# VHH binders against Riboflavin biosynthesis protein PYRD, chloroplastic (PYRD), part 3

Target 1, 366 residues: Riboflavin biosynthesis protein PYRD, chloroplastic (PYRD), of Zea mays (Maize) (b6trh4)
Amino acid sequence: PRLAAGALSGRCQAQAAGDLDDAHYMRRCVELARKAAGHTSPNPMVGCVIVRDGRVVGEGFHPKAGQPHAEVFALRDAGNLAENATAYVSLEPCNHYGRTPPCTEALINAKVKEVVVGMTDPNPIVASKGIEKLQGAGISVRVGVEEALCRKLNEAYIHRMLTGKAFATLRATLSMNGIITNQIGKGADQSGGYYSQLMKEYDGVIISSDLAKMSALPLSREAGTNQPLCIIIAQGESSRLHIPSLSQEHASRAIVLADSPVTVEPAGVEVAVFRQIDLESILQLLAQRGLCSVLVDFREAGESFASLLNDFQEDKLVQKVVVEVLPFWLASDGLSNLAFGGSQSFPLKNLELRDVNGSVLLEGYV

## First folded at step 11 (VHH; from r1 with S55Y)

Design s1
Fold by ESMFold2, look of step 12:
Structure s1 (fold): chain B 366 residues (1-366), chain A 127 residues (1-127)
Amino acid sequence: as target 1 above (366 residues)
Amino acid sequence: QVQLVESGGGLVQPGGSLRLSCVASGSEGFTFSSYAIGWFRQAPGKEREGLSSIYSSGDSSTYYSDSVKGRFTISRDNAKNTVYLQMNSLKPEDTAVYYCAAGIYYEDMYSIPFDYWGQGTQVTVSS
C-alpha cells in the first residue's frame, strides 16, 4: 500500500515557503536600511517593506536624521495597497507622539493585517510598547525574523542606547609577525577599499595628533558620504597644533581633545580641554553630540594615545576589533605590538576573515 | 551636564495620591525645553519600567504605559525646569523607587536616549 506523499509534501512546502518569504523580505528591509549608512545617527538605520498577495507593493527606509521614518515612506509608496498587507520592518515601530503620528498609528490607520518585526526597540521605556500597541489594535505581530542581522545592522545604535556611549571599533595594521605598522594596505583607502568603507560607516574616527600632523585626515572615497568627524587626541605640553591637510573651510570636520589649552591651525577647529583624557569620557561626549559609532584608528600612536586603550575589554570601552595583516615579515629593532586591552587574555567572538587586495582583514567582537 | 532631582515620594494608603517633582539643572547653555523627560520605576526584584514621558507642554507630546494610564498625569513647567507626575488611585503594586530621566529630543527620533537620571524617590503604598 502507497503512502499519501502529496499531502505531507504540500504542508511541508507551505510552511517552508512562508518562513523563507519572511526572511527574504526582512533581508530586503536591511538592504534598504543600509542605503542610509553613515547618514542616520543618532537615529538607527531602518527599512520597511509592504507585501500584499506575495508582491512588494511599497518600500522605504529612513534616509537621515530630520527625515520621516521608514514606515512612512513605505506606506506612502504602497498607498491603498497597504490595506490588509503585511508590513516588514527591521526595528520595532516607534510609538511616541510628536508633531506627526507615531509609526504604530500610521500602520494601524493604513489597516495593515500583519507586522513582522526584525528586532525590538532597545530603549527600556519603549521596548515591546510598539508591538503591544499594534496587537491591541488587532494587528498580528511576529517578532525576531532575521533578528541577528537586524541587530548587527544597528549594533552601534543599540550600544549607544544601552550604555550612553558610542560604539567603538579598534582598527590596527600589523605585519605577518604581529608588528604594528602605520601604513594601511594598498588600495584600502580607495573607493571600494575596506578603509574607505569604514570611513563611510562610522560617525567619527579617533586619531593621534601625530597622524593629524603627518597625513591627510581620514576620509571616505565612497560617493555621497557624510565624512566622519575626526577626533584628534592632543596629550602633551604644547601651545599649538598644526593640521596641515585641513583647510579653514573644512575646520568643522575635526575636533581636538586636549589636556591643556592649545591653539589649533587652521582657525575654527573646535578644541575641548579635559583635566585627564580617557576613552570612556570621549565615548560619552561623542554620543551626546549624536555620534553612535567611532573608529579608533591605531596609527602613529605614541604611549599616551595607546594608554586610552588600557583595559578596554574590562571597562567595556571597545566592542569590536578590525586588524589588517600586511604580507610582510618585519625584522626586529625595537618591536611594538598590540599587547594591551585587558589585565588577562580574552577570546574574541564571531571572528571573520577577508582577503583585501593581498592583505588579510580580521574582524571580531570583544 | 544635566542634573535631575526627584521629590515628593512617601508612604500612602491604597487609593491615595502623591505628586512627584523632577527639577532639572545643567551647565551654562542648558535649555530644559530641548529635553524629553521620562518617569520610570523599579520595584524590588523587578526590571525597571517606563511609566510616562513628555516632550513638550502639550498633551499630544505625552506617553503613558498601560499600567498607569488614566491614573497618572505627567506635566511640564519649562519656566521652572520641572516635570511633575501626579499619581492618583495608588495601588500596592505601585510601590517602587521612582526615577526621572532626561534625553535630548528631536522630532524625528526613533527613541529617546535617556542619558541622565535622578537618584530616585521611594513610593510605598500599603495598608
Scores: ipSAE 0.226, ipTM 0.607, lowest interface PAE 4.3, mean pLDDT 85
Fold by ESMFold2 at other seeds, look of step 11:
Structure s1 (fold): chain B 366 residues (1-366), chain A 127 residues (1-127)
Amino acid sequence: as target 1 above (366 residues)
Amino acid sequence: QVQLVESGGGLVQPGGSLRLSCVASGSEGFTFSSYAIGWFRQAPGKEREGLSSIYSSGDSSTYYSDSVKGRFTISRDNAKNTVYLQMNSLKPEDTAVYYCAAGIYYEDMYSIPFDYWGQGTQVTVSS
């Protein structure tokens, strides 16, 4: 092309610098938002950067549900310099009215000139309301800068908003010869290990009652972690369930979902009793309690626990699968040692693999 | 705990009209005016689609998706704990199960998490 020659020109450089600047600032918004990973549910992770005359004059992120939005922190940081500035935000500014004014009003009152939005509100019945409010006040708005990155950041939040169910990932461990095992890989549950990182990333973890009776409850060993809520499925159990690794002081870290009345030790663990437990109802319940994401940790699973996962690819029940393959060849009694997930075959999408301390971790989307 | 019950669905010819109702109830401390109500639909093989919403804060505020704007009208009657969706100029592509959903406000929310859903009512538009 005539303008792609090796000599830099003002026209080409100005266009390239502008495009690079927008993407650069939006990627900074995403970086800021990630500082709150594991802390914002049921809210999304959001970042905001205020730019004036080509330099950042304020930035902020939403640190935790119950605290101000990213835009508020960024505007406070910028102070008077927000006037006539460009605000970059990874998610459409809110236009809801509650006890405090919405972020659209904060941006309008700060007299920003322009707002650049990574993605619109995922809720289709309120999408564009924030953008329309800003435009109505004479603020220029651009949408879609680094949109794929912004959507990936909040895939669990988007799923929850669109379906009313928590985003679910199924985790299992296999031997090299395809046998489901209860062992996890060496070092996986230590700081920096993939299992410890999963426990930081998910709002809750669903486990069998057998695992709860036999092993320490799942937790993250990453610094600064909010531990996941441990959801224990107790189907066909006796009238008592003892969780040896859980102290009474930490009883709020677990909830038991049972099909009959159960007395739980330690005291103080919440118990919910249902006539029938199914995965869809569990995911809806957890979303209503403010969880956006859950991990189904398939270990020590009996038939009733495994049956929750029958046809898990249907009706948006499970979105993601994580399989660890251990470097072992286990003894087996035949080809019938690996089965759950129901009556239909289906491909996984966007498959990824990596080496994790001598094992292989496979990840894919349903 | 909030319960939502849709009604008013049925069979209608193209160009016709239907009025859907969504009646909300709850146990202790339920205050209908604290909830935003949204209407959604899902046709076979398609994603659930948001159609319209009406907010709970102050004066009513409404939203309509482009697919229904100008044809559908949302309204609410707080005395009856009811939200209505008036659907005019119905087309075959409007055939779906229609759901109402409710979400409560809290101060720092980014969007309304519609956590409470009705069972749905079938709307069929055909000759």
Scores: ipSAE 0.088, ipTM 0.475, lowest interface PAE 5.2, mean pLDDT 83

## First folded at step 12 (VHH; from r1 with I112F)

Design t6
Fold by ESMFold2 at other seeds, look of step 13:
Structure t6 (fold): chain B 366 residues (1-366), chain A 127 residues (1-127)
Amino acid sequence: as target 1 above (366 residues)
Amino acid sequence: QVQLVESGGGLVQPGGSLRLSCVASGSEGFTFSSYAIGWFRQAPGKEREGLSSISSSGDSSTYYSDSVKGRFTISRDNAKNTVYLQMNSLKPEDTAVYYCAAGIYYEDMYSFPFDYWGQGTQVTVSS
């Protein structure tokens, strides 16, 4: 005869009890939110999980701007089980009325007993107003669970809200002996490669006109991706710029920022002319167009393109650096430094590292 | 298109007061009351810090960061297209360039970006 399954499971019942911690559920919110990576700008990525009696009864995430918020989807999924449940949300619930009641009212009407918030909204207009509304309706609110994870999820959104400029990441490739190269690592631009994933995660990519003339424009090869806007910096281009990899049908995938009038082929590519091109003005312009994040892809950079980065530390124009180190030792006539480096030395913060197909990818914050 | 001009900065002793003004203008058809206004500051070598904001919809939506709550007061006068920041009990750590910023609210946004920025006004608190 066999033992009853219930008797055996009872020995570890405390481990299987419905008392899961707040951090677990908040990490699930972040996981859900990431399903919309590359689709929500200018809105943040947000996830929501409804928990009752230690079990998830509803889940949702914000799929793209113009669609309902994560809380609405999670409450719909939970139905009547939301009553007296705990709602976990990665970002403070909105408290704005429009044609649809705000998420605070949806949570109040569902009679949730508690709301656990990963981070408050960084926008001063809305910060704490959602939390205060919930508390005023008798709902218990806890804030700051997995806050660092929730803030990292939306670091570009936060930066844009606080500064009015797009979040900028500088990407470069080095040999093992510190020589800047134009070649990216093997497989990096294929599906699953880090470069392809970056192109999914960033709203725009800033490249030199030389790169645009000589190679395919950056794109993601991840499934279901909205492609980044290609921002082509054309300094010293006095008459004509030919982008051979761009078809006229896809002209809207690129914009050219030039220091003088230029005719672009294919036709239909937007051209904006500035007296002088500087990174701060570029980042402000891109934010006004709804971009939260841009990648500065340092490849095929001439002196003019490199000059955009001369003072990026002092002016706080770049927040993050991604450096790929290739497993090559390149010939050198002597000691050399990077082709650019600004006027001051500074440490990078919060360094992270991973192996990428025989190369090393380093990420750090300015 | 929105243009913002700050004024009222200057040199002040610790414990003193200043009143900053942010005057907004725009193309024909510009409606100042449609914009939320925020005040920010940036000290050399530091990230820009949000201080206070006042919504497009009026009084119920003022916000103050913990660093200035109780010392600073935001207000707006839509007839003059102006937002004010009254700064009392100033400290040396309040030394920074102060910016106003404007943003418009869209339905179904979690927030609105502050996409229009003034050039800033210097506030220096020193003895």
Scores: ipSAE 0.016, ipTM 0.403, lowest interface PAE 6.8, mean pLDDT 82
Fold by ESMFold2, look of step 12:
Structure t6 (fold): chain B 366 residues (1-366), chain A 127 residues (1-127)
Amino acid sequence: as target 1 above (366 residues)
Amino acid sequence: QVQLVESGGGLVQPGGSLRLSCVASGSEGFTFSSYAIGWFRQAPGKEREGLSSISSSGDSSTYYSDSVKGRFTISRDNAKNTVYLQMNSLKPEDTAVYYCAAGIYYEDMYSFPFDYWGQGTQVTVSS
């Protein structure tokens, strides 16, 4: 006469476990995709996990533009075990032909039973075509597992697809009493530090000419990193600009955007002259050159550099803000201000904070 | 290099219709039929939304977002370098700036970026 919980309780546990399994595998896709951070632009970061009978039988990620997509590596890893398996992929499988057949065809030929997709492709040309192709071949498709995480993974890619402009993040450092400082937190630019990680994650970094003249150009110290393109803004600059930390052999790592003709040392650094420099035209130019993401590093900034940011909220020119608060109180004549960001106030969305070696790093969306 | 100009926006009452035009031009060697064209919109305070697209040729098809499917129709006249968006049964929620955009296939891309954008035309649906 000893009875366990009823059948309803067992079904609830099975449902909860099934939901957690889907989320688990999709988070693994995102984890795999991040192994290629800094290497895939202008392509998105994508991961794929193939599961059969509750066991991972294949994994893959897209390592860089020009190489196979995540699904190809995962199917290759799974071999014959892909038949009747479930494929988890962080982004809708492609359905277009190029040098290789589309990923939808690869999944169909492998005879997968089911595909679970984190997010659809944001591009209206290709959106839903991959899903429709799979369904037409008799494959079950579920969409939206860990969608927010998958979208955050590729927020720059999505922004470029929808607007034609690079995703822009503003980075600044403040003292505890609200004064903008030109230094960053101790250790932040060392391997593992947040600044070094940011330099790995962004295709380009926008800096003032004053920073370029007086300091080493921003770099990532993460192993194996493609360094960001340094975009140097030379407004009101004299006819000559010297970048002491840049050798001629590495001239291609920087570009100077100027409002008048300027001779740059070392030789070989590209110079583009604009009638008027504004942030929108910069972001469009960088996107056309294949950059999906740009960090505006607000250091050694004068009024001219700050003016690039005057309307960033109203025009949606900056999507994300990263502010480091140092545990210092700086000397001040009175109230401080940032003097950029337009004439209106607004709340930041989805605020996150972290402790970064005794400083506080705040991140939020415009 | 490539220039896109939208026209046909304006004020309409709910339930009304508008036809937007996107005229493309370019420097010597420009071939309109090689470009895929998309229509997007951005309402005040909202993120830009992809509405519809039409491919350059071949195996591609038209696309419509769920928000406009059945009400909007995209069409293309390559002889006039023009793409149209016929907008029927308009609602106040359709009030936005409407943009056309053009893109070319890049073989190694996961997706096809729209690298050329028009300046937009305002559509306002109110009584």
Scores: ipSAE 0.144, ipTM 0.631, lowest interface PAE 6.0, mean pLDDT 83

## First folded at step 13 (VHH)

Design u4 (from t6 with Y106P)
Fold by ESMFold2 at other seeds, look of step 15:
Structure u4 (fold): chain B 366 residues (1-366), chain A 127 residues (1-127)
Amino acid sequence: as target 1 above (366 residues)
Amino acid sequence: QVQLVESGGGLVQPGGSLRLSCVASGSEGFTFSSYAIGWFRQAPGKEREGLSSISSSGDSSTYYSDSVKGRFTISRDNAKNTVYLQMNSLKPEDTAVYYCAAGIYPEDMYSFPFDYWGQGTQVTVSS
């Protein structure tokens, strides 16, 4: 049926279509950036989408440290269609000079009309410099589209840059009746399982020496993953530590942090000895080695490993908590089965939950 | 290996001034001018806050957070392996432990600028 022209005169003002499209394209940038999860540290994850006449004409992401920028890949993909296009980028384009020209110059040379930025660079050296350069060349710049999403994408990078310490997440598993367990949920460590995905997303995983002696070291089963560095905390008076699941060929996948000299098998595993092992020093050491993020995997934890987490909230050493609740009720002989009590009570922020193969996964920020 | 030593902290009355110094040293082949240097602070119970940074000597660019812009000035003297933070118009909320940090821009776009940290120097602004 035919509609008469003018029948809708007097409509309310329509919402700007450009604002909705901006959010869509920026979310695509974040999706692209996530393809490099686990590969970019110490660099941030960045995505770029180039749009002309409402169509994506180029896409790119930063695939790993030492490789070209997201903007470079997106501009190559777009070719001459980048002229007069809008470039969406999840992080402020770099204005850093090095072996290759900065991304600001690449965008200027491609004659893009407009750049839409998810977040300014939190790095004090580069903050706002990329935006100012683009504006000085006559390019329109909008900032802050999906900023919360863009910041969450790189929360570990931001934390490491500002504090000099790795971003830390505490992971634990509970029974339904609140007992800390050493097992993880069925299928969690298989491809697509939450544990496998965590191992892809974190640069390192901190475990007890007891776990290392008794079980395979944590790894991701996601395709194309750089496996996390396994950080093994050895406290006690044993002069020997045998890691049966680790071959000498893969000795570089682990480091042992000990409170006294220890001989590690296989040969070639790095050992660092501390007078006093504390979480702050560990996180700083790992950041200095280029790790942005670490997971503290609370399994097979004795008293000494558990004490590592004393006052983690007061000292602001852990930013995030992930708790898996298993659909099992464990017998208790009237025991308190707290993994640790901490010195103070505090609420978690931004709590989220999801079902994971019959278990519940809870996460929140400290 | 890069070692950073801060100095110049202490007690200052509100409205006063203080100059912090960060002296860097390193192993054989260490070239101070290749490092960007930043100043950070941490007040009790708060997250560490970035204040200012100065790039490697080639482009001499400086950056300031909004909380200190106009009051603090960063500068470097590559001949002395030293970066300074001149702190003017000090306020009680500037009370914190102040850290300097050093990092190198690698050839890629997204290097971490600050991988070496000093032990910190206390600044207390109180009447």
Scores: ipSAE 0.000, ipTM 0.184, lowest interface PAE 15.3, mean pLDDT 81
Fold by ESMFold2, look of step 15:
Structure u4 (fold): chain B 366 residues (1-366), chain A 127 residues (1-127)
Amino acid sequence: as target 1 above (366 residues)
Amino acid sequence: QVQLVESGGGLVQPGGSLRLSCVASGSEGFTFSSYAIGWFRQAPGKEREGLSSISSSGDSSTYYSDSVKGRFTISRDNAKNTVYLQMNSLKPEDTAVYYCAAGIYPEDMYSFPFDYWGQGTQVTVSS
């Protein structure tokens, strides 16, 4: 049967086209999931696409924690066309009861013929249970289509599941000659700017008490987003901390982590006192409060705040670094005034860059 | 507030066995039997991986990753607020810090988060 080169070539092209079709539909799941960026934590972002006879007949995404899962919306959109269709989903369908039946039962009841999964659930208690339930009902299941993309979509969720700590990104701004600056790039904090987008994507932002005393608290300017919790590190504060940009009615937008009792103005801001403030304890506390991700915004940093980041690679406390390089050359007193760092050298992984309104934004993984 | 303390780590020869314990405690009203418990490990320079888990008392089901299935056994003793990981036929690649973690099922049910983690115990299997 393998006598004709044309038949082999056609078979290979058909397989490659089939693989590309799978990747195409899974990338659409990721696009749909991103519509809920900033709204689903502590739940992951999930998208689902129902395909029948090479055409999309239903789409959905998970819009917020406490609302239906992506599969439910996609199946409702497809209606009776879901029967004998292929369902693409970026995360393994759930197999647990809550207020509604699990997504595995919804897919089974809709009589889909096949489910294509981007990634299995990172939680070992539930991993593969959804897949096994579907297979037990006679549904064909394929796993791992665009898995890297699906993992990146939910990297903070995965990190919390595997470590019990919030995913941490260090953000800093440098001059062209490597001096840390407190000013972010022009327009970065406006709608569409990278800083505004970061505030949408992260559940919390860690800042120094000096920044809190002197500047408006970080927030997103993207429409309709949930604002990050502002975590203010107050080391060496002996009496009172005034946060002038925070009104009493918005006191719940901030929490102060202090090494001694402090009185915070405005009233109603939560204060937690540690015998010693360290980043590991902070990240664990924030995860316990349901935060999957935090941004460490390195601005107005003194020696105490900077010490939180000492040896951050050695302790695996920061996963990602975002550095903005401004098109300015700043005067310096010498080499020791040029850049921040740690006590260890290491390469960043998966480095990416982009232009942002006349500056360069670099990001990479620790 | 839930606290988890691992113990039972140490140095062992290839082919040997260790039994890890995870003792849980908490604030007033803490009910250990309501928590599912998982074991994880992290080797130097590698991502933390899930090894095994045991559901809360009402379900009691267990999970094992392929890397440890048949060699490791998880169990729980709710009277002692303790979960065990029996580790047999140990290999040099099992060298890591081992963590226990606890969680309660979320309302939205995409996943079962582990909100509470121990500090870890070192297991070293000689080359």
Scores: ipSAE 0.013, ipTM 0.511, lowest interface PAE 7.9, mean pLDDT 82

